# Ledger of designs, part 119: VH-VL binders against q8ixk2r445to577

Target 1, 133 residues: q8ixk2r445to577
Amino acid sequence: FFGMLQNKGLTDYCFDYNPPDENQIVGHQVILYLCHGMGQNQFFEYTSQKEIRYNTHQPEGCIAVEAGMDTLIMHLCEETAPENQKFILQEDGSLFHEQSKKCVQAARKESSDSFVPLLRDCTNSDHQKWFFK
Short names: E, the ipSAE of ESMFold2; O, the ipSAE of OpenDDE; V2, 0.75 times the mean of E and O plus 0.25 times the DockQ between their complexes.

## First folded at step 7 (VH-VL)

Design gg86 (framework fv_recaticimab; at its last look DockQ between E and O 0.63; V2 from the best seeds 0.00; counts 0 for: pae O 5.3 > 2)
Fold by ESMFold2, look of step 8:
Structure gg86 (fold): chain C 133 residues (1-133), chain A 119 residues (1-119), chain B 112 residues (1-112)
Amino acid sequence: as target 1 above (133 residues)
Amino acid sequence: QVQLVQSGAEVKKPGASVKVSCKASGYTFTDYYMHWVRQAPGQGLEWMGYINPNSGYTKYHQNFQDRVTMTRDTSISTAYMELSRLRSDDTAVYYCARSKHYGSGFDYWGQGTTVTVSS
Amino acid sequence: DIVMSQSPSSLSASVGDRVTITCKSSQSLLYSSNNKNYLAWYQQKPGKSPKLLIYWASTRESGVPDRFSGSGSGTDFTLTISSLQPEDFATYYCQQYYSYPTFGQGTKLEIK
């Protein structure tokens, strides 16, 4: 699967990645932004290695969660996906992070009007349901 | 078994365009990025840009951005590079070369296509 | 752009010599998360396409003789040929792939 990765509960919001320097994509947080499909910031690929790839850059970026953290940040993809880069996109739309045993949820940042994907305990909330468009 | 076979030599006048093809075989074309690199006589290697054959997305080096177009046809596993508004200093050998999605050295190169720009 | 600077631009050596070629990058090529340096070395003979010798700074490509070795980390890298053979006279390039690729200007290795 590839395209815009959209949230069911937070309607019309998509994964978005906008690094300050296109030549240094590592270490910044993935955000949620209104789906627009313009430019290349909202195009991701879900792979057979269970990666979520930012595939408009070379080397490709892969979404990861560092140990003990709940934020989704950009790493470089590797030949074999590291455990912290593995997500299961389930039939019910949940996006499960294997290493942490948590689900990706659309959330509002406490101090702003911005939205981000965060790891949370898995629930049936539509804010934890995702699909490609 | 992996092969990148490029189109034949071209002779062009200044102001013309050239389109070089690169046909891939022996691997899944859409799993690897295709790069274009040129080499003027007696000079080093100059990266021009790449295409992601899966999506069709491109990135061009700033020096070529206004003059280069990279495309592909996945049905025949072929990448293309077109350079417009040719000048005499565009005389070079043009190579296609592949890399892995996670970044890698270029493990396979085409044989090169000589483009000569002369009046 | 990540600038790659090779040294020397050319050198002369005899069969059996040990030669070294250096390459410096304008920023670190070491990705701390996987502890890999995103650097490759190529050999190019006249009239031929470049041939990949080394990737990840120190890993030999399949079929490359043991006399070729790569070393270094961060911004400073070295290609070493431990016992020069007649077929090794060529031009050598370093290349980074941490971002969109750039090449060093090349090092021409000539017979003395």
Scores: ipSAE 0.507, ipTM 0.848, lowest interface PAE 2.1, mean pLDDT 92
Fold by OpenDDE, look of step 8:
Structure gg86 (fold): chain C 133 residues (1-133), chain A 119 residues (1-119), chain B 112 residues (1-112)
Amino acid sequence: as target 1 above (133 residues)
Amino acid sequence: QVQLVQSGAEVKKPGASVKVSCKASGYTFTDYYMHWVRQAPGQGLEWMGYINPNSGYTKYHQNFQDRVTMTRDTSISTAYMELSRLRSDDTAVYYCARSKHYGSGFDYWGQGTTVTVSS
Amino acid sequence: DIVMSQSPSSLSASVGDRVTITCKSSQSLLYSSNNKNYLAWYQQKPGKSPKLLIYWASTRESGVPDRFSGSGSGTDFTLTISSLQPEDFATYYCQQYYSYPTFGQGTKLEIK
């Protein structure tokens, strides 16, 4: 699966990544932004290694969850996907992070009008449902 | 055996376009990025961009952004690179090249296609 | 773009010599998460396509003779040919792929 990764509950919002420097694409937080399908910032791929790749860079970036964190941070992909980069996109649309055993939820960023994907306890909320478009 | 076979030499006039093909065999075409690299006579290697054959997603170097188009036909495992508005300094050997793995170099290269731009 | 600077641009050597080529990057190519350097070395002979020799800065590609070795980390890298053979006279390039690929200017290794 590839394309825009859109949230069901937070209508018209998609995974978005816009690093400030193309020579330093890692270390920044993945956010949610209105789905526009323009440019490279909203193109992602879900791979057989259970990675969510930011497929606009060579080498690719892969979404990771750092220890103790609930945010999604971009790392470089590796030949063998590390445990903190493995997600399961389930048939019901839930995006499950294997290592933390939590689900990715669209949430409001603290003290902001912006939105971000955060790890939360898994529920049946549409804010935890995702699909590629 | 992995092979990348490119189309033959081209002679073009300034302002024209050239389209080079690269046929892949011996591996799953859609599993690897295809890069294009050129080399002017007596000069070094210049990365032009890549295409993801699976999705068709492309990334071009900014120096070529408005003139290069990379495409692919998955049914025949062939990648294409078209360069338009040719000028004399586009004279070069153009290579297609495959990435091996994450964090590896370009492990297989085409034999190169010589493109000559002259009046 | 990450700038790759090779030195020397050219050198002459004899069969059996130890040869060292240097490559410097404008920024670190070391990824802290996996502790790998995103650096490759290529060999190119006249009229031929480049051939991958080393990747991850120090890992030899399959079929590459043991006399070729890569070393270095961060911004400073070295390709070493321990004992030059007749077939080793060629042009050598370093390449970074930490970001969008860029190559060094090349080093032409000629017979003395």
Scores: ipSAE 0.022, ipTM 0.701, lowest interface PAE 5.3, mean pLDDT 92
Fold by ESMFold2-Fast, scan of step 7:
Structure gg86 (fold): chain C 133 residues (1-133), chain A 119 residues (1-119), chain B 112 residues (1-112)
Amino acid sequence: as target 1 above (133 residues)
Amino acid sequence: QVQLVQSGAEVKKPGASVKVSCKASGYTFTDYYMHWVRQAPGQGLEWMGYINPNSGYTKYHQNFQDRVTMTRDTSISTAYMELSRLRSDDTAVYYCARSKHYGSGFDYWGQGTTVTVSS
Amino acid sequence: DIVMSQSPSSLSASVGDRVTITCKSSQSLLYSSNNKNYLAWYQQKPGKSPKLLIYWASTRESGVPDRFSGSGSGTDFTLTISSLQPEDFATYYCQQYYSYPTFGQGTKLEIK
């Protein structure tokens, strides 16, 4: 699947990656932002290797979660996907991070009015349901 | 064996457009990005942009984004680069070259297409 | 753009010589998660397409003679030819692929 990765519960919000420097796409947090329908910083691919790729950069970016962390950060994609970059998109729309046994949830960022995807214990909440648009 | 075969030399007048083709064989066309790199006579290599043949997504260097269009036809494993509103300083050899999606050196290049722009 | 600077712009040498070409990037090309430097070296002979020699700063492409070696990390990189052969007279380019590709200006290796 290719497209904008939208949240079912937090309607109108999509995965968004807009680093301040396009020459250094690695290490910044993936955020949620109003879906704009233009692709670009909101265009992602879910692959057969269970990666969520940021296809608007070369080399491609791959969303990852560091051990013990709950934030999603951008890494460079590798020839063989490491375990911290693998997400299972389930039939019910859950994004299950296999290495941590947690699900991706739309959540409010701690100090602001902005939203981010975070790892949380899996529930059937609509805030943990995602789909490509 | 992997091959990238480009179309033949072109001579154009200023203001015209040129469309160069690059036919891939010997590998899965959609598994590699296709880049375009040019080289003016006696000068170095200048990256113009790429196309992801799988998604169709393109990224152009800012110096070319107003005049370049990159496309592909997956049914014939061919990538295209069209440069419009040609100037005399667009005279160069134009190369296609492939890279892996996770980033790599350009391991295979086309033979090059000479484009001459003169009145 | 990540800026790539090569030195020297030209180099004169004799067959059998050890030659060194350097390349500097405006930012680090080392990706800490996989410990790889996203840098390649190319050889270009007159009238021909560039040929990949080295990738990931130090890995030799298949079929490239052992006399070619790459070294360095972060922002400073070196291509070495340990014993120059007649067929090695060419222009050499470094290229980063940490972001959108950029090339050094080239180093022309000439007969002394």
Scores: ipSAE 0.655, ipTM 0.887, lowest interface PAE 1.7, mean pLDDT 92
ESMFold2 (binder alone), look of step 8: mean pLDDT 93; pTM 0.938

Design gg87 (framework fv_recaticimab)
Fold by ESMFold2-Fast, scan of step 7:
Structure gg87 (fold): chain C 133 residues (1-133), chain A 119 residues (1-119), chain B 112 residues (1-112)
Amino acid sequence: as target 1 above (133 residues)
Amino acid sequence: QVQLVQSGAEVKKPGASVKVSCKASGYTFTDYYMHWVRQAPGQGLEWMGYINPNSGYTKYHQNFQDRVTMTRDTSISTAYMELSRLRSDDTAVYYCARSKYYGSGFDPWGQGTTVTVSS
Amino acid sequence: DIVMSQSPSSLSASVGDRVTITCKSSQSLLYSSNNKNYLAWYQQKPGKSPKLLIYWASTRESGVPDRFSGSGSGTDFTLTISSLQPEDFATYYCQQYYSYPTFGQGTKLEIK
């Protein structure tokens, strides 16, 4: 799977990552932004190692969740995918984060009108359903 | 009809600043990135950077990072590119261009704004 | 920056001719997972803005005549005009969008 990772409930929004500095591609939060098909910032690859890769910049970035957090952030990809970088894209569209046992949900960013993907308890909400476009 | 209309030609002295506008129509302005590309006389195309009109986030090419500012005004669907501390080698046609839905290259392009820097 | 090199820098041809322009990138533009090449071709006429012809290396933009075709993969790409028309005399540019955009130096197609 590859392409834009779009939300079923928040219909016009896709995973988006645009680092503020080309030398600092890691450590910043993944956001949701209007799906525009530009590639680059919205182009993700789902790998056989259960990673969500951002291959727009070198070195390659992989989406991760740090211990105790619910936000998705960019880390460097590793030769062997660590547990915090593994997501299971299920047949129903749920994106399950193995290490935390939670699902990725489209949500409003705290103190903002922006939207972000966050880890939440798994439900059958369309806001937790994702697909590659 | 999707269209980008740019401001008129500018003549500037070295050390001055120039601000070029790009007005979008026929589509939802905040749904697409806006890029700026310049072309010096008789030369090829040079990418300068882009702005995300929804968030205001910008990314500039290293060659322009210290001198370029890209902004937008969503109420009038207009993007701006300001280049400061102008040199004679900044003489060029400056284009705005939208990245296409589905990541399919730049389309449309504005008609271009000629900026001449002369002493 | 990914460097894009075009050849030839100029080419003389007659109406009805088959014309080929080549473009080489300093690194692969192919994303292995989606099998797509992040390459576009543009046409620019004097005094006018560039016009998108081809994207994803071989997909023709809507409204572009079928005499224009793109081919290639990885680092080597070709734009072909199968039967040159008078309106096709222009400068052609390849562009990568695998990373931050960069353009080839251009190929000027001139009347023979």
Scores: ipSAE 0.007, ipTM 0.541, lowest interface PAE 13.3, mean pLDDT 84

Design gg88 (framework fv_recaticimab)
Fold by ESMFold2-Fast, scan of step 7:
Structure gg88 (fold): chain C 133 residues (1-133), chain A 119 residues (1-119), chain B 112 residues (1-112)
Amino acid sequence: as target 1 above (133 residues)
Amino acid sequence: QVQLVQSGAEVKKPGASVKVSCKASGYTFTDYYMHWVRQAPGQGLEWMGYINPNSGYTKYHQNFQDRVTMTRDTSISTAYMELSRLRSDDTAVYYCARSKYYGSGFDYWGQGTTVTVSS
Amino acid sequence: DIVMSQSPSSLSASVGDRVTITCKSSQSLLYSSKNENYLAWYQQKPGKSPKLLIYWASTRESGVPDRFSGSGSGTDFTLTISSLQPEDFATYYCQQYYSYPTFGQGTKLEIK
């Protein structure tokens, strides 16, 4: 699967990654923003290794969650996907992070109206359901 | 050339509803969000909500949530905003405007539709 | 729910003057990874729709004269007109698009 990774609950928000430039792909937080339909910063690929890849620039980035954190960060993809980069897209639309046993949820930042994907305990909320468009 | 053309002025009684149209041309209608912004006489700009023309899903500002409905017809590249249970303080110019994530805010606006609500 | 505050509410100036309008947000508009601020500036003339001047806080829209410039980051932003022309007398609005859109209350630029 590939395309814009859109939230079922926040219906107009998509995974978004906008790095400073092509040489600084890694280390920044993945955010949610209004789906624009133009690909690029919102274009992701879900792979057979359970990775969510950002292929707009080279080298390719893979979404990861660092130990003890709940934020999604862009890392370099590895030949064999490490456990912190594996997300199971389940039949109900949940993105299950295998290493932490938590689900990706569209959530508001504490002191703002901005939205980000965060790891949360798995629920049946539409804010935890995702699909490629 | 990109153009957003809105329907003509309306005069309504309190309690009525109004439906304003915004016809897009010069670009792919489904690639941009369509927002509605109003401006009361002598006042600033107030965002009302948007529609994603591709999916049809909408988000409304809480102040309008119970009275506004935004729709679109992709076959004629037209967006609609209907505001019900009109009050005198709904008298305003209503604008449609498009946005894209990459960087423009609202880069094109309709010419505006004046809605006057009076007894 | 991001509140945008502009100052001054009105300003009188003469052709050729350097004019500065400020805009403050109740929270940061900075997408830190890109060093981009989700802020736009608009010009509105009486009886007309707003016209986009600047986006990403400092990027001029195509066709906008060089005398218009935007600066600032985070919560504090400025629109500058380096040498005011007769056609620049208008109301100016800042707008954030970091979350659901909100506008400043506007700054009316009047001829002195």
Scores: ipSAE 0.006, ipTM 0.565, lowest interface PAE 11.2, mean pLDDT 85

Design gg89 (framework fv_recaticimab)
Fold by ESMFold2-Fast, scan of step 7:
Structure gg89 (fold): chain C 133 residues (1-133), chain A 119 residues (1-119), chain B 112 residues (1-112)
Amino acid sequence: as target 1 above (133 residues)
Amino acid sequence: QVQLVQSGAEVKKPGASVKVSCKASGYTFTDYYMHWVRQAPGQGLEWMGYINPNSGYTKYHQNFQDRVTMTRDTSISTAYMELSRLRSDDTAVYYCARSKYYGSGFDYWGQGTTVTVSS
Amino acid sequence: DIVMSQSPSSLSASVGDRVTITCKSSKSLLYSSNNQNYLAWYQQKPGKSPKLLIYWASTRESGVPDRFSGSGSGTDFTLTISSLQPEDFATYYCQQYYSYPTFGQGTKLEIK
């Protein structure tokens, strides 16, 4: 699957990665931003290795979650996907992080009106349902 | 409506520092990168660097990295560019310009700040 | 730095003319993974800041007249003004954003 990864509950928001330094794409948090339909920083690929890849700049990035953390960060893709980079996009639209056994949820960033994807206990909330557009 | 308003013209001596401000209005300040671009008299455009107003992260062009500092104050939606150890060839109009957080064309520019460096 | 070269450096034209400005990059600006060209075009009038006309090589910015069009891919790009108007006499710049931004040296469009 390729495209903009959009949230069902937060209807106009998509996965977004615009690193502060386009020459250093690794180590920054993935955010949610208004879907613009242009691809670019919102264009992701879901692979057969259960990766969510960011291919807009070289080298390719893969979304990961470090042990004990709940934020999604950009790591370098590896030839064989490590466990912290594996997400199962299920039939109901849930995005399940295998290593932590949690689901990706659209969540408000602290005291801001900004949104980020975070790992949370899996529920039937539309804020945990994602689809490629 | 989106507007970027810069501080007024400056005249400086060689070796001094200058700090230019850029006040943003009409949009969410932290959702767009703020870039600084200069233009020497009769010449083209030269990119100096950017700041991510949300994180405070900065990226400077190699030509400026030892002399430039970019900062911001989110409480007043203002970005700053300070250039130190000024030389006569730093005489230019300095612009702030935003890039779409979801793209990188510079869609809005400040009016420019003329900095003249002369002894 | 990716070097941007514009041609011509100046161009004389009359109102109603079709004008073409060329921009060449020292490196391909086409990113194969998203099939996008990381190129923008700007217009600058004397004493004023630049104005974005086109991004992604061919996408016209909101509010820009449809007489302005961009084309090209990889290393060779063109800005076309299909029917020149009096307000179009200005300097035009191409800019790459495949790496940190660099601009062409500009093309001054002058009254013939």
Scores: ipSAE 0.007, ipTM 0.543, lowest interface PAE 12.5, mean pLDDT 85

Design gg9 (framework fv_recaticimab)
Fold by ESMFold2-Fast, scan of step 7:
Structure gg9 (fold): chain C 133 residues (1-133), chain A 119 residues (1-119), chain B 112 residues (1-112)
Amino acid sequence: as target 1 above (133 residues)
Amino acid sequence: QVQLVQSGAEVKKPGASVKVSCKASGYTFTDYYMHWVRQAPGQGLEWMGYINPDTGYTKYHQNFKDRVTMTRDTSISTAYMELSRLRSDDTAVYYCARYHRGLSWFDPWGQGTTVTVSS
Amino acid sequence: DIVMSQSPSSLSASVGDRVTITCKSSQSLLYTSNQKDYLAWYQQKPGKSPKLLIYWASTRESGVPDRFSGSGSGTDFTLTISSLQPEDFATYYCQQYFSYPTFGQGTKLEIK
């Protein structure tokens, strides 16, 4: 699968990655933003290695969750996908992070009016359901 | 041993299409991107695009995007590059080359496929 | 869109000579998060495919003779052949992989 990764509950929002410096794509948080249909900063690939790749800019980035954190951060893709970069996209649309045993949920960022994907205990909420558009 | 073996030389008329194959062996085909690079006689190397054999995603260089199609068949570990509406200036050696995901250089390269476009 | 410029476009040298080829990029190829320069060097003999010599600007590929070395960082890179051998007469290309791949124009190394 590849395309814009859209939330079923927040129906107008897509995974979005727009780092301030495109030449340093590592270390910034993945956000949710209004789906614009133009690809670019909202274009992702889901691979058989269970990676969510951002490859519209070089070097290619892979979404990861650092130990003890609940935010999705862009890391550099590695030759062998590390466990913190593996997400199972299930048939019901849930995006399960194997290492933490948690699901990706669309949530409002505490100190702002922005939305972000966060790891949360798995529920059957539409805010935890994702699909490629 | 890791190797890429390409199809044989082709002679085409202007306006025709050519489809070049690249068969991979000695590694897991879906773990590496496959890029296509061409070289006109006496000229340098020109990147055309790539395919991710795992997902089927393709990215083409602006100069080729309206004429090139890259595909793959994972059951036989083979990548394909089809170039349509051929012009005489498409005469070149076409190479496939392996590229690890976001972290590599080109290694190995196929042996090259000579495509000659003439009337 | 990263432009790679090589110099010289050609040079003539004798066996045993020290040869240097330079490569300049239109923007920095140094990725500060991993401290690596996304630059490779290739050797191409007539009628053959390019062969990888150097990656990460200075790491020599397995099987490549130690007379080949790469140096530089950011926007300025050099390939050095410390003592030229007969089999080294070829065209050399630099290539960036910081963005969509682009190559230098090539440097043809000829017998004097």
Scores: ipSAE 0.055, ipTM 0.697, lowest interface PAE 6.5, mean pLDDT 87

Design gg90 (framework fv_recaticimab)
Fold by ESMFold2-Fast, scan of step 7:
Structure gg90 (fold): chain C 133 residues (1-133), chain A 119 residues (1-119), chain B 112 residues (1-112)
Amino acid sequence: as target 1 above (133 residues)
Amino acid sequence: QVQLVQSGAEVKKPGASVKVSCKASGYTFTDYFMHWVRQAPGQGLEWMGYINPNSGYTKYHQNFQDRVTMTRDTSISTAYMELSRLRSDDTAVYYCARSKYYGSGFDYWGQGTTVTVSS
Amino acid sequence: DIVMSQSPSSLSASVGDRVTITCKSSQSLLYSSNNKNYLAWYQQKPGKSPKLLIYWASTRESGVPDRFSGSGSGTDFTLTISSLQPEDFATYYCQQYFSYPTFGQGTKLEIK
């Protein structure tokens, strides 16, 4: 799978990586932004190692969750994916982070009106359902 | 050079429909959203909606959702905006405008198409 | 919709003046994760299409004179013209792109 990773509940929003410094692609939070289908900041690949890769830059970035955190951060991809970079995209659209036993949800951070993907307890909410477009 | 060239002025009766065109040149048409923004005489700017020329996906502002249709023809790099069931308060200059790659504002605009709705 | 409010609705100024126009949004336009504000400023001269001046709240569009600057974060934004020139008399609009686009009502800058 590759393309825009779109939310079923927040229907106009997609995974988006728009770091504060375009010369430094690692270490910043993944956001949700209006789906546009126009390339690199919203183009992701889901791999056989259960990675969500940001392929538009070299070296490639891989989405990860740091221990104890609920935010999705861009890390460098490894030859063998570490556990914190593995997400199971299930047939119902749930994006399950196996290491934490939580699901990725489209959400608003407290004190911020920005939309971001966050780890939350798994529910059947459409805000936790994702698909490649 | 990037250019957006719109069709000419239209005069319509209430209840009619109008279709405005916007021909793009100087860039890859499918790489930028095309937005439609209108401006009533002496008034501010009102966003109507956009089309993704690559996919054909459209999003309309709630105020226009039941009356507007946005389409494109990629073979001639042209976007269209059709507004139906025209009212006198639809009298305005209608602009097409492209958005930058990262959604950072509207960097190029068409010259505008004046639509006058009068009985 | 995110509501954009500009102040003042009109102002009179003289060539050489420092002019400030403010824009307030009904909700924050800051993505805290990337520290970017999803706000643009436009200039519209009579009978012409709007022209993009500033995007990301403070980034000047190519070809825009450096007397134009944008500042602010979250809900409060300012456009400054450091030394007003005759060609700057126009209407100015702020616009958010944090969600689907909405514009402020405009500020008309007139000769004093």
Scores: ipSAE 0.052, ipTM 0.702, lowest interface PAE 5.4, mean pLDDT 87

Design kk1 (framework fv_axatilimab)
Fold by ESMFold2-Fast, scan of step 7:
Structure kk1 (fold): chain C 133 residues (1-133), chain A 120 residues (1-120), chain B 107 residues (1-107)
Amino acid sequence: as target 1 above (133 residues)
Amino acid sequence: EVTLKESGPALVKPTQTLTLTCTFSGFSLSTYGMGVGWIRQPPGKALEWLANIYWDDEKYYNPSLKNRLTISKDTSKNQVVLTMTNMDPVDTATYYCAHKLYPGRAFDIWGQGTMVTVSS
Amino acid sequence: DIQMTQSPSSLSASVGDRVTITCLASQGIRYYLAWYQQKPGKAPKLLIYAASTLQSGVPSRFSGSGSGTDYTLTISSLQPEDFATYYCQQHYSTPWTFGGGTKVEIK
């Protein structure tokens, strides 16, 4: 799948990655932003290795969750996807992070007027359901 | 469907506290993502955002006025209240409340506005 | 704080004209730009948000474009009811800030 990764519950929010320094694309948090259908910051690829790739820069970035954390951050992609970079996009739209056994949920970023994807216990909430557009 | 209406005093003396109430219908501030903001406009001048409150009671204030502003909500009454302390003649303006569908969205539905004159 | 500079401050136009209004942000605002129309004695009306998304019920003659710091509102064929003051607003980062307004007057 390629495209904008949109939330079913927050109907016009998409995965977005816009690092402040284009020379250093790694290490920053993935956010949710109004789906604009423009630019490179909202274009992602879901791969056969269950990666979510930021496929607009070289080298390519892969979304990861570090041990003990609930935020999604950008890492460098590896030849064989590590467990912390694997997300199972289920038939109901849930995005399941296998290593943590948690689901990606659209949530408000604390103390800001913005949303971010966070790991939470899996529920049947539309805020945990995603699709490529 | 969504409607908002501002109420409060039309005339305030310098140094007094202004209290404005926004009463709304067509949505609930218990609904995920819903917010209400306050914006003012002095006669003949541009719009200035003052404060915002969301369904989860998260509050935002214009830093230039933060020490004078308090925003609160009563979800059961469908009301949002703004207080502004130490009023000055330069605070004379039309005050609006407005609906926000989600964090990151613009103000989509506005009340009619209420004119507040600050004069001795 | 993000400063919004709107140009021109005023313009005169005739019915049927193509009108363009520009808005410049002091930093990148990532398409978080809204346009409002305000008629004398009335509250502002949202026309466009996220730079190019038309609010429900707004006529298709209104369009928005731009990226980064530079955004434009276009009215493709000005109608009598379009004579008003237009404001841009960045809704990217608090405090949310508005441009100074552009008054569109009849020629």
Scores: ipSAE 0.383, ipTM 0.815, lowest interface PAE 3.2, mean pLDDT 90

